# VHH binders against Hydroxyproline O-galactosyltransferase GALT6 (GALT6): the designs that were tried, part 7

Target 1, 215 residues: Hydroxyproline O-galactosyltransferase GALT6 (GALT6), of Arabidopsis thaliana (Mouse-ear cress) (q9lv16r187to401)
Amino acid sequence: NIMELPCGLTLGSHITVVGKPRAAHSEKDPKISMLKEGDEAVKVSQFKLELQGLKAVEGEEPPRILHLNPRLKGDWSGKPVIEQNTCYRMQWGSAQRCEGWRSRDDEETVDGQVKCEKWARDDSITSKEEESSKAASWWLSRLIGRSKKVTVEWPFPFTVDKLFVLTLSAGLEGYHVSVDGKHVTSFPYRTGFTLEDATGLTINGDIDVHSVFAG

## First folded at step 20 (VHH)

Design r2 (from q5 with F104L)
Fold by ESMFold2, fold request of step 24:
Structure r2 (fold): chain B 215 residues (1-215), chain A 123 residues (1-123)
Amino acid sequence: as target 1 above (215 residues)
Amino acid sequence: QLQLQESGPGLVKPSETLSLTCTVSGGSISSRSYYWGWIRQPPGKGLEWIGHIDYSGSTYYNPSLENRVTISVDTSKNQFSLKLSSVTAADTAVYYCARGRYDLWNEVLFDHRGQGTLVTVSS
């Protein structure tokens, strides 16, 4: 279940994925369940898109030149995140985690774009404020009922059961990920891997893939 | 900063037991977030997973080696160990100890490993 890219990628190449994230499932796999105390199931919804490089040695998995992992539910932070990395010789590189805060202005960009775009993080705040406002005190309702809008205008790019269009493009300095026409993340190329080496594409996890196009 | 350091004999005679220790500094071997493993690279071949041990003491071994492998933990010294019995020349390799992070995927992959130690099996 690999899409082959016989000549790899070049500057300006793009991959478009049309898909729909699945609802969270209860996970009892011991490796995943160990993120919670005791025999507690964790609700997980995540998927990954990976670019594979050339096989360097027989018997080893090819390197993962890009590991793109949106986590809708189940991340240890309790919030949706997008994690990106490389993996070579059974070892992860340094993870890039986009947690809903825009990258700082003093951080390096990738082709003039930030590594992480901002998205909405206020759903639980609104729920907590409404829950608290049912208390039997009108002055508490006045205090906690005050609206304090967060500055994030964009939702997390992936919603369970909602069709999305993800575009991965190869720029001069790195990969650029857009969802439904809006930039979400950029990931710089890492030393030791070239675009021509990106000859395989896999998509796995809690996702129904409708179409994949490479250009 | 996490550091992993392999130690043990560099030469082991055939039929004897290869024994290595990994000393962990800058992190706790008892952490629920991590598992601790051994990998090797025989000359001219790729990396081979030997096995790992998780925080609960459960061990997982490569089926091709499982009859000969024991991985154990000494929490008082913040160390874990590999014993590989009945070695032959085929067990000559660079051996690495490594740490893996539990994640939401069912994969045995590592985020840190030691510098490696060559173990030669020879008379």
Scores: ipSAE 0.552, ipTM 0.818, lowest interface PAE 1.5, mean pLDDT 83
Fold by OpenDDE, fold request of step 24:
Structure r2 (fold): chain B 215 residues (1-215), chain A 123 residues (1-123)
Amino acid sequence: as target 1 above (215 residues)
Amino acid sequence: QLQLQESGPGLVKPSETLSLTCTVSGGSISSRSYYWGWIRQPPGKGLEWIGHIDYSGSTYYNPSLENRVTISVDTSKNQFSLKLSSVTAADTAVYYCARGRYDLWNEVLFDHRGQGTLVTVSS
């Protein structure tokens, strides 16, 4: 289902999506490279929101001005991820992946927002060595009497069978994504695309969409 | 930096076999999670997926071309090739070799592509 945006987007435009991720299902034809050793199938729970240029050349697939793809059960990385990208003429741009780490301070911001916010990661797969280093850093911080600002770690923004409110906003330098009122990721505008080119919205995948608002 | 470069004849006679080679540099063709494919753009038409081969050697072809297309990999040369048999004027196009990564979607898209090479089918 495509929601037409006949005038495209402009600065300050926003799209709000109320949805609920569906339960994970087994991939019918998993690629070997997507499977972990010993696994027969991969559990998948993902959806994608795309801004598309519907005024594309006849016979060509509309460009994806923005591709936003939360993968709740992860992908080849084995961890939940939010991937953003563009696609033009069957070619992806450079993917921006948020994997639960906050963007570094030396990384470029989008309208003063980081490209990726942090969320709680299930470090169960992290090697014993990484756990020991975290524990050591935790103990060190406690010894130095620095009041550990209990940084409340927020979970992955999407949960199966849980309603969420996603807001996509068009800023000066890029798109901003908030979930349940919290900033999650920002994606800089890519060369060759304009806000006005975004004349269609699609939402697909393992999601029950309850409502979509564009303004 | 990954680079893909197409090579082969720019002119092919009708009924002959179009043969192209893609030379990959800056990365291994045997890397997991990737597939290597060919797409083309006929004059005045959109891009068309021809097919691809993945790291395991599995091939996937466009149904419209399946009977005429062969894609193969030469790991020793870090190359992969396209053969299209029984060409006609309709096969005149700019041909691109490309790399894609497996994802959780069913669509075939690529993240790197060569500059393309024009192949003209003419008597």
Scores: ipSAE 0.818, ipTM 0.930, lowest interface PAE 0.5, mean pLDDT 90
Fold by ESMFold2, last read:
Structure r2 (fold): chain B 215 residues (1-215), chain A 123 residues (1-123)
Amino acid sequence: as target 1 above (215 residues)
Amino acid sequence: QLQLQESGPGLVKPSETLSLTCTVSGGSISSRSYYWGWIRQPPGKGLEWIGHIDYSGSTYYNPSLENRVTISVDTSKNQFSLKLSSVTAADTAVYYCARGRYDLWNEVLFDHRGQGTLVTVSS
């Protein structure tokens, strides 16, 4: 699942990926299995979309300008996450982890977008209860002078065996990722890389890629 | 904050053994989450992975060096070490100790690196 970007990315460029996540599998790799007590196999469903930079040094892999890694199952936190990073000369940068909580209001935005959007966690009961009492809470809050907090979360953007449309776009300050038309995460550009340096795209992991196009 | 500090002789004679120690502070070398490794950069060349050791004591070495490399750990001092035997001028490089996190991908990559120490192999 390799695509060349001969002129790199330009401002306002988009890459669209249509794909379908695969079900979790037992991972046999000893390095991965050692993340569990007693060396037990890990149930994993994850994929990565990576933008590759220019090969800077003979004998080294090209830098990963963007590493976008949705982990549907198998993350050490026990929850689905989306992790983003760079990798330069065998070294990861600081990871940006989206765990289902919206980025704080005091965090820097990327082109006016939050770095991480929220998504559904294990509290769907709360949203049903709050909707059923919405009319009563409006009336009551008007009388008392307070309002009830409402929590509504959208689902994790990726579902096993469900087709998705992911759009990666290049803004002024960073990359923006939307899935099925909804913003999910934005990742700021990091020092040392320009948009033209992103000359390749790879997609690997527990995913069936149906199409990839750039425009 | 995690800190990695290389120490050892900066000059080694040909045919002798290069020995370096990495002192880890701000974290435990015994953590199951991490592996501890050595990388080097010869002058004018790219980074080269030498090897690493995991929490269980298992070692993994670059095939091009494996006959000459020993990596070991001293948990009581929170340190790990590199021994590279039978050195030649080709082993002159800046040597870095590094930490990698076990991840869901089968790749040897690092998230922390020491400042590096130059080791020159010369008479």
Scores: ipSAE 0.452, ipTM 0.771, lowest interface PAE 1.9, mean pLDDT 81
Fold by ESMFold2, last read:
Structure r2 (fold): chain B 215 residues (1-215), chain A 123 residues (1-123)
Amino acid sequence: as target 1 above (215 residues)
Amino acid sequence: QLQLQESGPGLVKPSETLSLTCTVSGGSISSRSYYWGWIRQPPGKGLEWIGHIDYSGSTYYNPSLENRVTISVDTSKNQFSLKLSSVTAADTAVYYCARGRYDLWNEVLFDHRGQGTLVTVSS
């Protein structure tokens, strides 16, 4: 269902989605069954939240000024990811993919927040290291090799059949996505679109939407 | 860097066949991950998908054009081509070749396209 935003969004606006992801389904469409060799059906669980801008050309779809796509299962990487992009005139922009690694310290932020937060990954043994002394920890780790530390890692923000609360907020430099009160991703605004032009919101895919609030 | 370059005649007579070639540089047309397509924009109108072809040679065409469209691949030249038969003035448009990546949404959308080439159908 499309939710109309008659005045669009403004700085500081929030959209809150309460939903529950569905279990993975088999995709048998030949076009998508080639995400991996062998033409096998793939198991997919994903949903998308899209902000629709103003129509600029008769006969064309309005631009997708934000495409937010959590992929619980079925991404070509074999891991859960959150992908964000824009789409205008049948053409995707450059994708921002959050794969569970926190953005590096030298990468640009969005309103002072990292583009991608960390979450637990199946292939990670060490995610954080306790540091009692910077120099001592550094050389001990190098001399002894990597050490294993007990850390608390947060899971991928979405779990099949588990209710979540997603908040999309409009900052000065971009959108900020939090799930269950924790920041997960931020996505910078792209040229050619303003928040007032965001007059539509759609949510589609493997999700049961319980509520949507725009504030 | 991936580059897509359209080539072909800019003027085609009515009832003849419009023929365009797209040369792909900086990537392989044989990649299983991608499909290769043609879109066009008639003057004063929106973009129209014409069709696309995947690495296996499977083709998919816009139903409104499918009786007149052929898309083919020449892997040795890393090129793909469009033929549109029996053209009329309504086929005058800017034609773009494009690359799309298969996605989980089963949508025909592109992530790269060429500069476009104007083809005019006129006597």
Scores: ipSAE 0.546, ipTM 0.815, lowest interface PAE 1.5, mean pLDDT 82
Fold by ESMFold2, fold request of step 24:
Structure r2 (fold): chain B 215 residues (1-215), chain A 123 residues (1-123)
Amino acid sequence: as target 1 above (215 residues)
Amino acid sequence: QLQLQESGPGLVKPSETLSLTCTVSGGSISSRSYYWGWIRQPPGKGLEWIGHIDYSGSTYYNPSLENRVTISVDTSKNQFSLKLSSVTAADTAVYYCARGRYDLWNEVLFDHRGQGTLVTVSS
């Protein structure tokens, strides 16, 4: 699950990930779940894509100069989100959370791109598209003998068992993430990291990775 | 703003117990979202996790230290403490108290850390 980046990244570099998210699993270890009343398990579907930087201190893990974490299920908010951060010397930076609404126009951009794109839809549009998708799903389920229940209340760029193409690109001011050709998030570079410092890419979690390409 | 401040003796004799206290201000130690831990950096080495304590009082320790470590909390003073028994010169380090937030991954990582305090073990 590790791709080495021997020359790091340069302005305009791209990494393309083709993968498929897995269904939510029950997690009983409280160290990886939201705080729950009682002690029940939580349903989790999430994955992370991380860029590793240069090792700063011998004997320590290298910094994570980008932590990209789509959370399809299991986030403490109860909704699907995409969270991005850095981690250095066992310490997280300040999280950037995209919860489905476009960043406001008065927020700073990253290379002219908003930090968070909209994926939440109004009720009338979502209802029509969900009904159409539900009709297609029941037809497919009849052919394969499995009924599919509609679980999507928040349309999200990642869908369980649906192949996606994610492109991570390096801009002048930060990273840009597109899924299936549409911009989803941008994350500004943080102090202490340059593109040449990226030494590797890891992908972990509830995901089947089909291919990874660097360009 | 959240602030963490270590306090305790800077010099400890071999075989004695190292004892440190972390005072938390700008946040509650009883918050269900967080855990409170100790890390250290010996001279010339990287950071080492010692252990942490969660809101319920459950403790988790580095296996290499677990027979010698006790972490406790005093909610009335908004403090948590470290005791490390039977110290040797190998326990000389800068000690940091820290706060971590539970996430969906099995990693012990922190989002805030104190300034650190040097504890020297010397006869």
Scores: ipSAE 0.495, ipTM 0.794, lowest interface PAE 1.8, mean pLDDT 81

Design r2 (from q5 with F104L)
Fold by ESMFold2, look of step 20:
Structure r2 (fold): chain B 215 residues (1-215), chain A 123 residues (1-123)
Amino acid sequence: as target 1 above (215 residues)
Amino acid sequence: QLQLQESGPGLVKPSETLSLTCTVSGGSISSRSYYWGWIRQPPGKGLEWIGHIDYSGSTYYNPSLENRVTISVDTSKNQFSLKLSSVTAADTAVYYCARGRYDLWNEVLFDHRGQGTLVTVSS
């Protein structure tokens, strides 16, 4: 799952990934089991999309200019998250974690976009309707249509076994990630890398990749 | 704030044992969430992973060095150490101690490291 980008990226470049997340699997690797109490297996569904650059020094692993890691199941928080980071010379930078709440108003934006979009349910009407009546909830869903669901709830962008279209774009101030046409997260550029340094793309994990296109 | 500090002799004779200690402050080496490791950079070359130790005392070593490496923990001093036996000039490097966090990818990567200490192997 390696794709070369011989000239790297430029302002306005897009990478489109069509894929389907796989169901969670049991992980019995001792390292992962240390994230849970005891020797219980951890159910994991996650994948990563990484932009890689040229090695800074011969013999080192290439830098991971962008590490984009949706975790559908298995994160230590117990909830789905999207984690982003940079890794250089075997050292992670500060992680950007999107945990379901929109970034605060006092945080810097990336090309006018928030770093993290909201996807938690805050509409008490929706949860009460689902609890009280399944038939009424079904009818309301059919009446409102799919576009109305955006105004009521912003669900986690990745669902096991559901095909998605992810677009990664290079803006002026950072990377922008959209899923199925909706902004999800933005990651500001970090010092030490230019867009032209991003000459490799890898996709790994619990995902069936159907296609990858780079513009 | 977490701090890692290397200490030990800066000069080691060939065939002897290189011995370094990392003192951890602002965090506990007994934490189940983290592992503690050593990396080095020889002059003019890239960074090389040496090995690490987890909270349970299990050790993991770079296969190219594993017959010469021992990493251990002293929880009472909040320290961990490196011993590299039978050193040669090729072991001259800047040595760093580091902390990593387990992730769901089982990769050995770090999120903090010390300032580094130069160890020279020479007569």
Scores: ipSAE 0.481, ipTM 0.788, lowest interface PAE 1.9, mean pLDDT 82
Fold by OpenDDE, look of step 22:
Structure r2 (fold): chain B 215 residues (1-215), chain A 123 residues (1-123)
Amino acid sequence: as target 1 above (215 residues)
Amino acid sequence: QLQLQESGPGLVKPSETLSLTCTVSGGSISSRSYYWGWIRQPPGKGLEWIGHIDYSGSTYYNPSLENRVTISVDTSKNQFSLKLSSVTAADTAVYYCARGRYDLWNEVLFDHRGQGTLVTVSS
């Protein structure tokens, strides 16, 4: 699905995507199959949002001005990740990977925001049951008045079959991604691309897209 | 720093085999994380994927060239090579060796490439 953005983006532009990640499926793609540990089929749940330059040179693939790829399942690490990058003429840039760790204090910020926010890295497939238990424990801790700083660890921003609202905004120094109103990642603008070049939006992968708004 | 350098003849006669070698420095071609491939750009045309080889020795070729293309790796020299048989004028291009990363998509993406070498097919 391609949404045209005829005028491209400008400072303050935002794209809002309402969607729901799909369940993981077995992937037969050879590239993915090489990632598997053992003889089992690799299950994959991922989607990508891309800003593309559709006004590129005739006969060439449009550059991917922004590639945003949440991987719920199937990443090399075996953990949920959000990867961002750019691609020009089949040249993939240096990927920015958010793996659940907050960006270091010595890392560059984008418009004052960290490149990666922290999320809970539970090795355990947070079953619906664990979310309910955490919520219950949070309520209990509030009731018992013990000011234990319940460090609410935020989970990975995407959950299978859970509706999310993703907002991509164009700042001064880069793109900012928030999910359900919370900042998740920021990606600095790469050289060679302008906001005005982003004349197309594509969303693909294991996602049910409910709505897309550009403003 | 990873560097890729193409080497080979800049002139090939029609019907002969084009042979190029890519020398990799600053990284190992034996890494499981990467594949090594060739792309080309004919004059006035866009980039074309030729093929690539991964750490397991598996090769992937552009269907349009599959019957004429052979990519191989020499781990001892940290090199990989391209052979393109039965060349014609249509095979005149700047040839690039490149490194790619596996992704979860059915796309060929490279993160590094050489400076490229012009190969002209002429009698």
Scores: ipSAE 0.026, ipTM 0.393, lowest interface PAE 4.0, mean pLDDT 85
Fold by OpenDDE, look of step 21:
Structure r2 (fold): chain B 215 residues (1-215), chain A 123 residues (1-123)
Amino acid sequence: as target 1 above (215 residues)
Amino acid sequence: QLQLQESGPGLVKPSETLSLTCTVSGGSISSRSYYWGWIRQPPGKGLEWIGHIDYSGSTYYNPSLENRVTISVDTSKNQFSLKLSSVTAADTAVYYCARGRYDLWNEVLFDHRGQGTLVTVSS
C-alpha cells in the first residue's frame, strides 16, 4: 500500500501507524538465515515501513529515504531486531541495527535521543526469572519503602497479533520512532535526502494495517 | 575496507562477447552472507540489473539478458566475472560490479559497488 505525501515532510511532521504484526510463516528458502539441520523451513515475521521519493528520475526506482524494518522473527541473528537504512539507485546504505541493546553513551545521539533503546532479549533464561525477581523486587522495594530504581526491562516493541501504535517523527537531526508512546529508535538523516523528498509512504510485510495518519 | 574493481576491455565489437572481471579486496567472496553481481547504466538510462551469483554458486540473471549472460566466481583469486555474448550497441554502458547482502526481502539490492567501467560496443 502506497500513501502519497504530495508535500513531503517537514520538521515536526509525524506519521502514525496502527497495526498488528501477523503470525510467522514458513519460508523454505531463507536468504539470510541458515536452516538448521533437519529443518525444512524458517519462520519469518517482519514488516517494513518506507519513506520513498516518488519524484525520482524517470525509469529509476524511487529512493528509500527511510527504510524501517522490524523483524520479529527470521533475522539471521535469530533474535528480534529493528533495522533501518536508506536505498538509492539499487544500493543500500549502512544499516543501523537495534538488537535490544541500548546505544552506548559515547555513541552519537539524534536530537538528544539514543539510536537504539534497550528491550528484553530472550537470551536470558534468567529474564523470566529476572522478570519475576524484578517484579518481586519491585514489590519488595515497595514494601520496604526503599525507592530502588527498579529498572523495568521493556520487551520488544512488537508482538504477533498485538495491536501497536507506531509514531514516526521528523526531528532536526533525524527520524524518531516511538511505539505505544515509548521511544524505540532514532535514525539520523542521511546525506542526499531531504524531508521534502519523502513524498510516499509504504507499509509492507507481515502486518495488518488498521490506520495511517500523516500530519 | 571492502573494495571492488572492474577490469576488462573498454571496447567490444558487435556480436562479440563482453568480458569483465571484478576483483574483490578487503573481503571474501566465499562468505555465505553475500551475493556478487553486475549492474549497468546505459547512457541516458537508469541502472539495470544484469545478474548475480551467490555463495552456493547459484546464478540469477535478468530475464532480458538471461540467454546471453554468464556470471562466474573464482574463489582462488577472489574474483567474479561477467560474460555477455552477442553484444550490440544497446549493450554500451557503464558496468559496475557490486556486492549484495541478502535480506528477508526478494529485492536485488547491493551495499557496495565498484567505480564502474565504460564498455562501448562499436565496429
Scores: ipSAE 0.418, ipTM 0.748, lowest interface PAE 1.0, mean pLDDT 89
Fold by OpenDDE, look of step 20:
Structure r2 (fold): chain B 215 residues (1-215), chain A 123 residues (1-123)
Amino acid sequence: as target 1 above (215 residues)
Amino acid sequence: QLQLQESGPGLVKPSETLSLTCTVSGGSISSRSYYWGWIRQPPGKGLEWIGHIDYSGSTYYNPSLENRVTISVDTSKNQFSLKLSSVTAADTAVYYCARGRYDLWNEVLFDHRGQGTLVTVSS
């Protein structure tokens, strides 16, 4: 399932993927390191989008110029995550993990965008009481006319059996990923790769791909 | 910082056994999250996976080399080793020891690698 991009990408290039994450399945051969004590199997729901350099050295796997891996279920953290990385000659680079926390203000931005946007973490289930209290406080604040900035927490951008529109854009400093029109993550270009090297797109995993557009 | 360093003879005679050791520093081989392996690059060819061993002692080998390869771990020294028996000129390569992490894709990839050591098979 490779879409060729013969000319590679350029500044302003974008890839749009319309897809639907699949339900979690049991891993057939779970590694012990992935299993919690007492667990017989790991449930996994994940997919990956990769930009690959298809013109690379014969006999080697194409480099993964961008590896984008949303993990709805199955991550070692037990939480949904979006992991991004590069892979060259069987070696991963330094992984960028978005775990639901917004990048810190002191962290480097990519074209003025944060590397990771915030989403609601299930740890807030205990804060449903706090959300109800926040909703109550919100209502109370509305009644009291104090415009408390209701920080709307957005959920994890991917949901099983829900269609999503993912847009990958090539900026000046890196790749930008938006889902359903909202920025999710940005990934800085890594040394050794150029936009023009991205001559292939692959999408794999627990996803039903409805359409792919490159422009 | 994790460091991997290959050591062993750079020259091996045909039919002999190639033996390399990887010394790991800045991390423990006993960690349950990782496997430790060997890859090689023959001259003019691409990288080839040789095999790896995980914390449980489970070994996985390239089918093309399986009968000749043995990978072992010495936890007391924080080292793991490669033995390749009955070597030929085709086994001449730069050999790398590497660490990988189990992922959900069942891919054999690594996140750290040694600098590599050239092993030449020659009479």
Scores: ipSAE 0.822, ipTM 0.930, lowest interface PAE 0.5, mean pLDDT 90
Fold by ESMFold2, fold request of step 24:
Structure r2 (fold): chain B 215 residues (1-215), chain A 123 residues (1-123)
Amino acid sequence: as target 1 above (215 residues)
Amino acid sequence: QLQLQESGPGLVKPSETLSLTCTVSGGSISSRSYYWGWIRQPPGKGLEWIGHIDYSGSTYYNPSLENRVTISVDTSKNQFSLKLSSVTAADTAVYYCARGRYDLWNEVLFDHRGQGTLVTVSS
């Protein structure tokens, strides 16, 4: 574990991680290669932050009550994603995947927050058309003398070699993840795990961790 | 949607071969995205990975068991099987078949598991 949490978490607890994602590396692991045709290496940049629960059975790994996995490169979708899950006794729960579209308005929220926030995706042509519209809007604003609000599509929250500040907070209904002060994902608590059971924290992968602290 | 069900004898005599079959419904055993495995839990002990097989027929076994384990696939029946030879009382356990998904972390973990079947090794 990077950090022990002797009494676990309580409502209102938070964990702050300051880190910097590493550049993608070539991955030739046979199991990774089976996700892609031929012997071509997959370029991978990802990291995971995991909350460890109480050991349920002697000789087994403790459950992962939260698995938070930003994938900057190498996801099977070909796009950056953030995947969240639980793992208990060698079995994953149902994954929550945030792929750059905001969660539907008819989905349940977590403490009033959507599970997945929107970010710009690589194959979107929206920014090109907005660039053209912005140019036209700029000209119209100059012509008529009024200012229009510029709409901005936020990029994927993590950039290789750029420091970030990630805050994981415990709300009433689930975990909330913010990066650089902006909400990105929320993950509802799952049955069988309580905040007091979250006694360990690990961070692994393509990341240089600068600091970790809890409050 | 996906269902896994174990079948096979619940009693096996010492020194004989334990044989189980897993029937897969609601999914294809031939999918390149998944591997198919066996795990077990002896009474009062933790879960133990036995092995798994991928879409290409490649097998991976727990080193402590590998000289006694065979996992195979019957794609025409959408089934995969476990054979464990030379069993002793130590092989008494609840046996589960399971599906895992390849990921970027090189860990053998599963996203679906059958209900389990108790196999007792006794004369």
Scores: ipSAE 0.547, ipTM 0.814, lowest interface PAE 1.5, mean pLDDT 83

Design r2 (from q5 with F104L)
Fold by ESMFold2, look of step 22:
Structure r2 (fold): chain B 215 residues (1-215), chain A 123 residues (1-123)
Amino acid sequence: as target 1 above (215 residues)
Amino acid sequence: QLQLQESGPGLVKPSETLSLTCTVSGGSISSRSYYWGWIRQPPGKGLEWIGHIDYSGSTYYNPSLENRVTISVDTSKNQFSLKLSSVTAADTAVYYCARGRYDLWNEVLFDHRGQGTLVTVSS
């Protein structure tokens, strides 16, 4: 599942992945399970796309310059997330975690793009009241069937068994990820790695990969 | 902020036992979310996972070392330790204690590491 990039990437390079996420599977491995008590398996649907760098030291795996990990199901938050990171010498960097909220306006951008786009619904805004009356007044009953108010509903970019087209592009300040033509995340370059060093690409997990194109 | 600090002798004689302690501050070793481990780097070679211990007390060791390794936890001191028996010159390395997070992938990787301590095996 490795694709070699003989000269690495350069500014403006693109990698396009066409694939379908698979349905969740059960994980009982204690190292994966987040159970406090009992023996219940975790239902997981996730995949990862990783750019590998040049080996730093004999006997070590190449660094993961980019670890892009959509988690459709199984994240500890109970919601779908996209997590991105770098891994070097068996150590993760600080994770960039997109949980469905757009990055704040005061956060750093990457080539003018936010790090995280919105897809989450704000469920705390909308309520309906049942008319089970403690002696309800006539003015209260005027609001029967109160309209629901929700923030903009922007679905998670990946759906089980639905074809997606993911584009990873190399900008001046970082990587940009679009799915089906819509920007989803941007990940700033991290110190110690250059685009030339990104000589391998792997895709693993709960995904059927239909094609991969590098430009 | 979480900090990990290795302590123990920097010089160990061949055939003896290497003993190191990791003191954890800014976090609890009892958390179900994490495991605690040891890694090392021999001179001129890459990092090698030694083993780790999880919240339940279960231990997992590198198969190449498993007959010589013991990792244990002292929750009252917020510490965990490494004992490596019957050492030889091949065990000379910088030793690091580390924390890993249980996640959804089957890999032994860490998100925090101590400064490291050099242990030399020599007479």
Scores: ipSAE 0.576, ipTM 0.826, lowest interface PAE 1.4, mean pLDDT 82

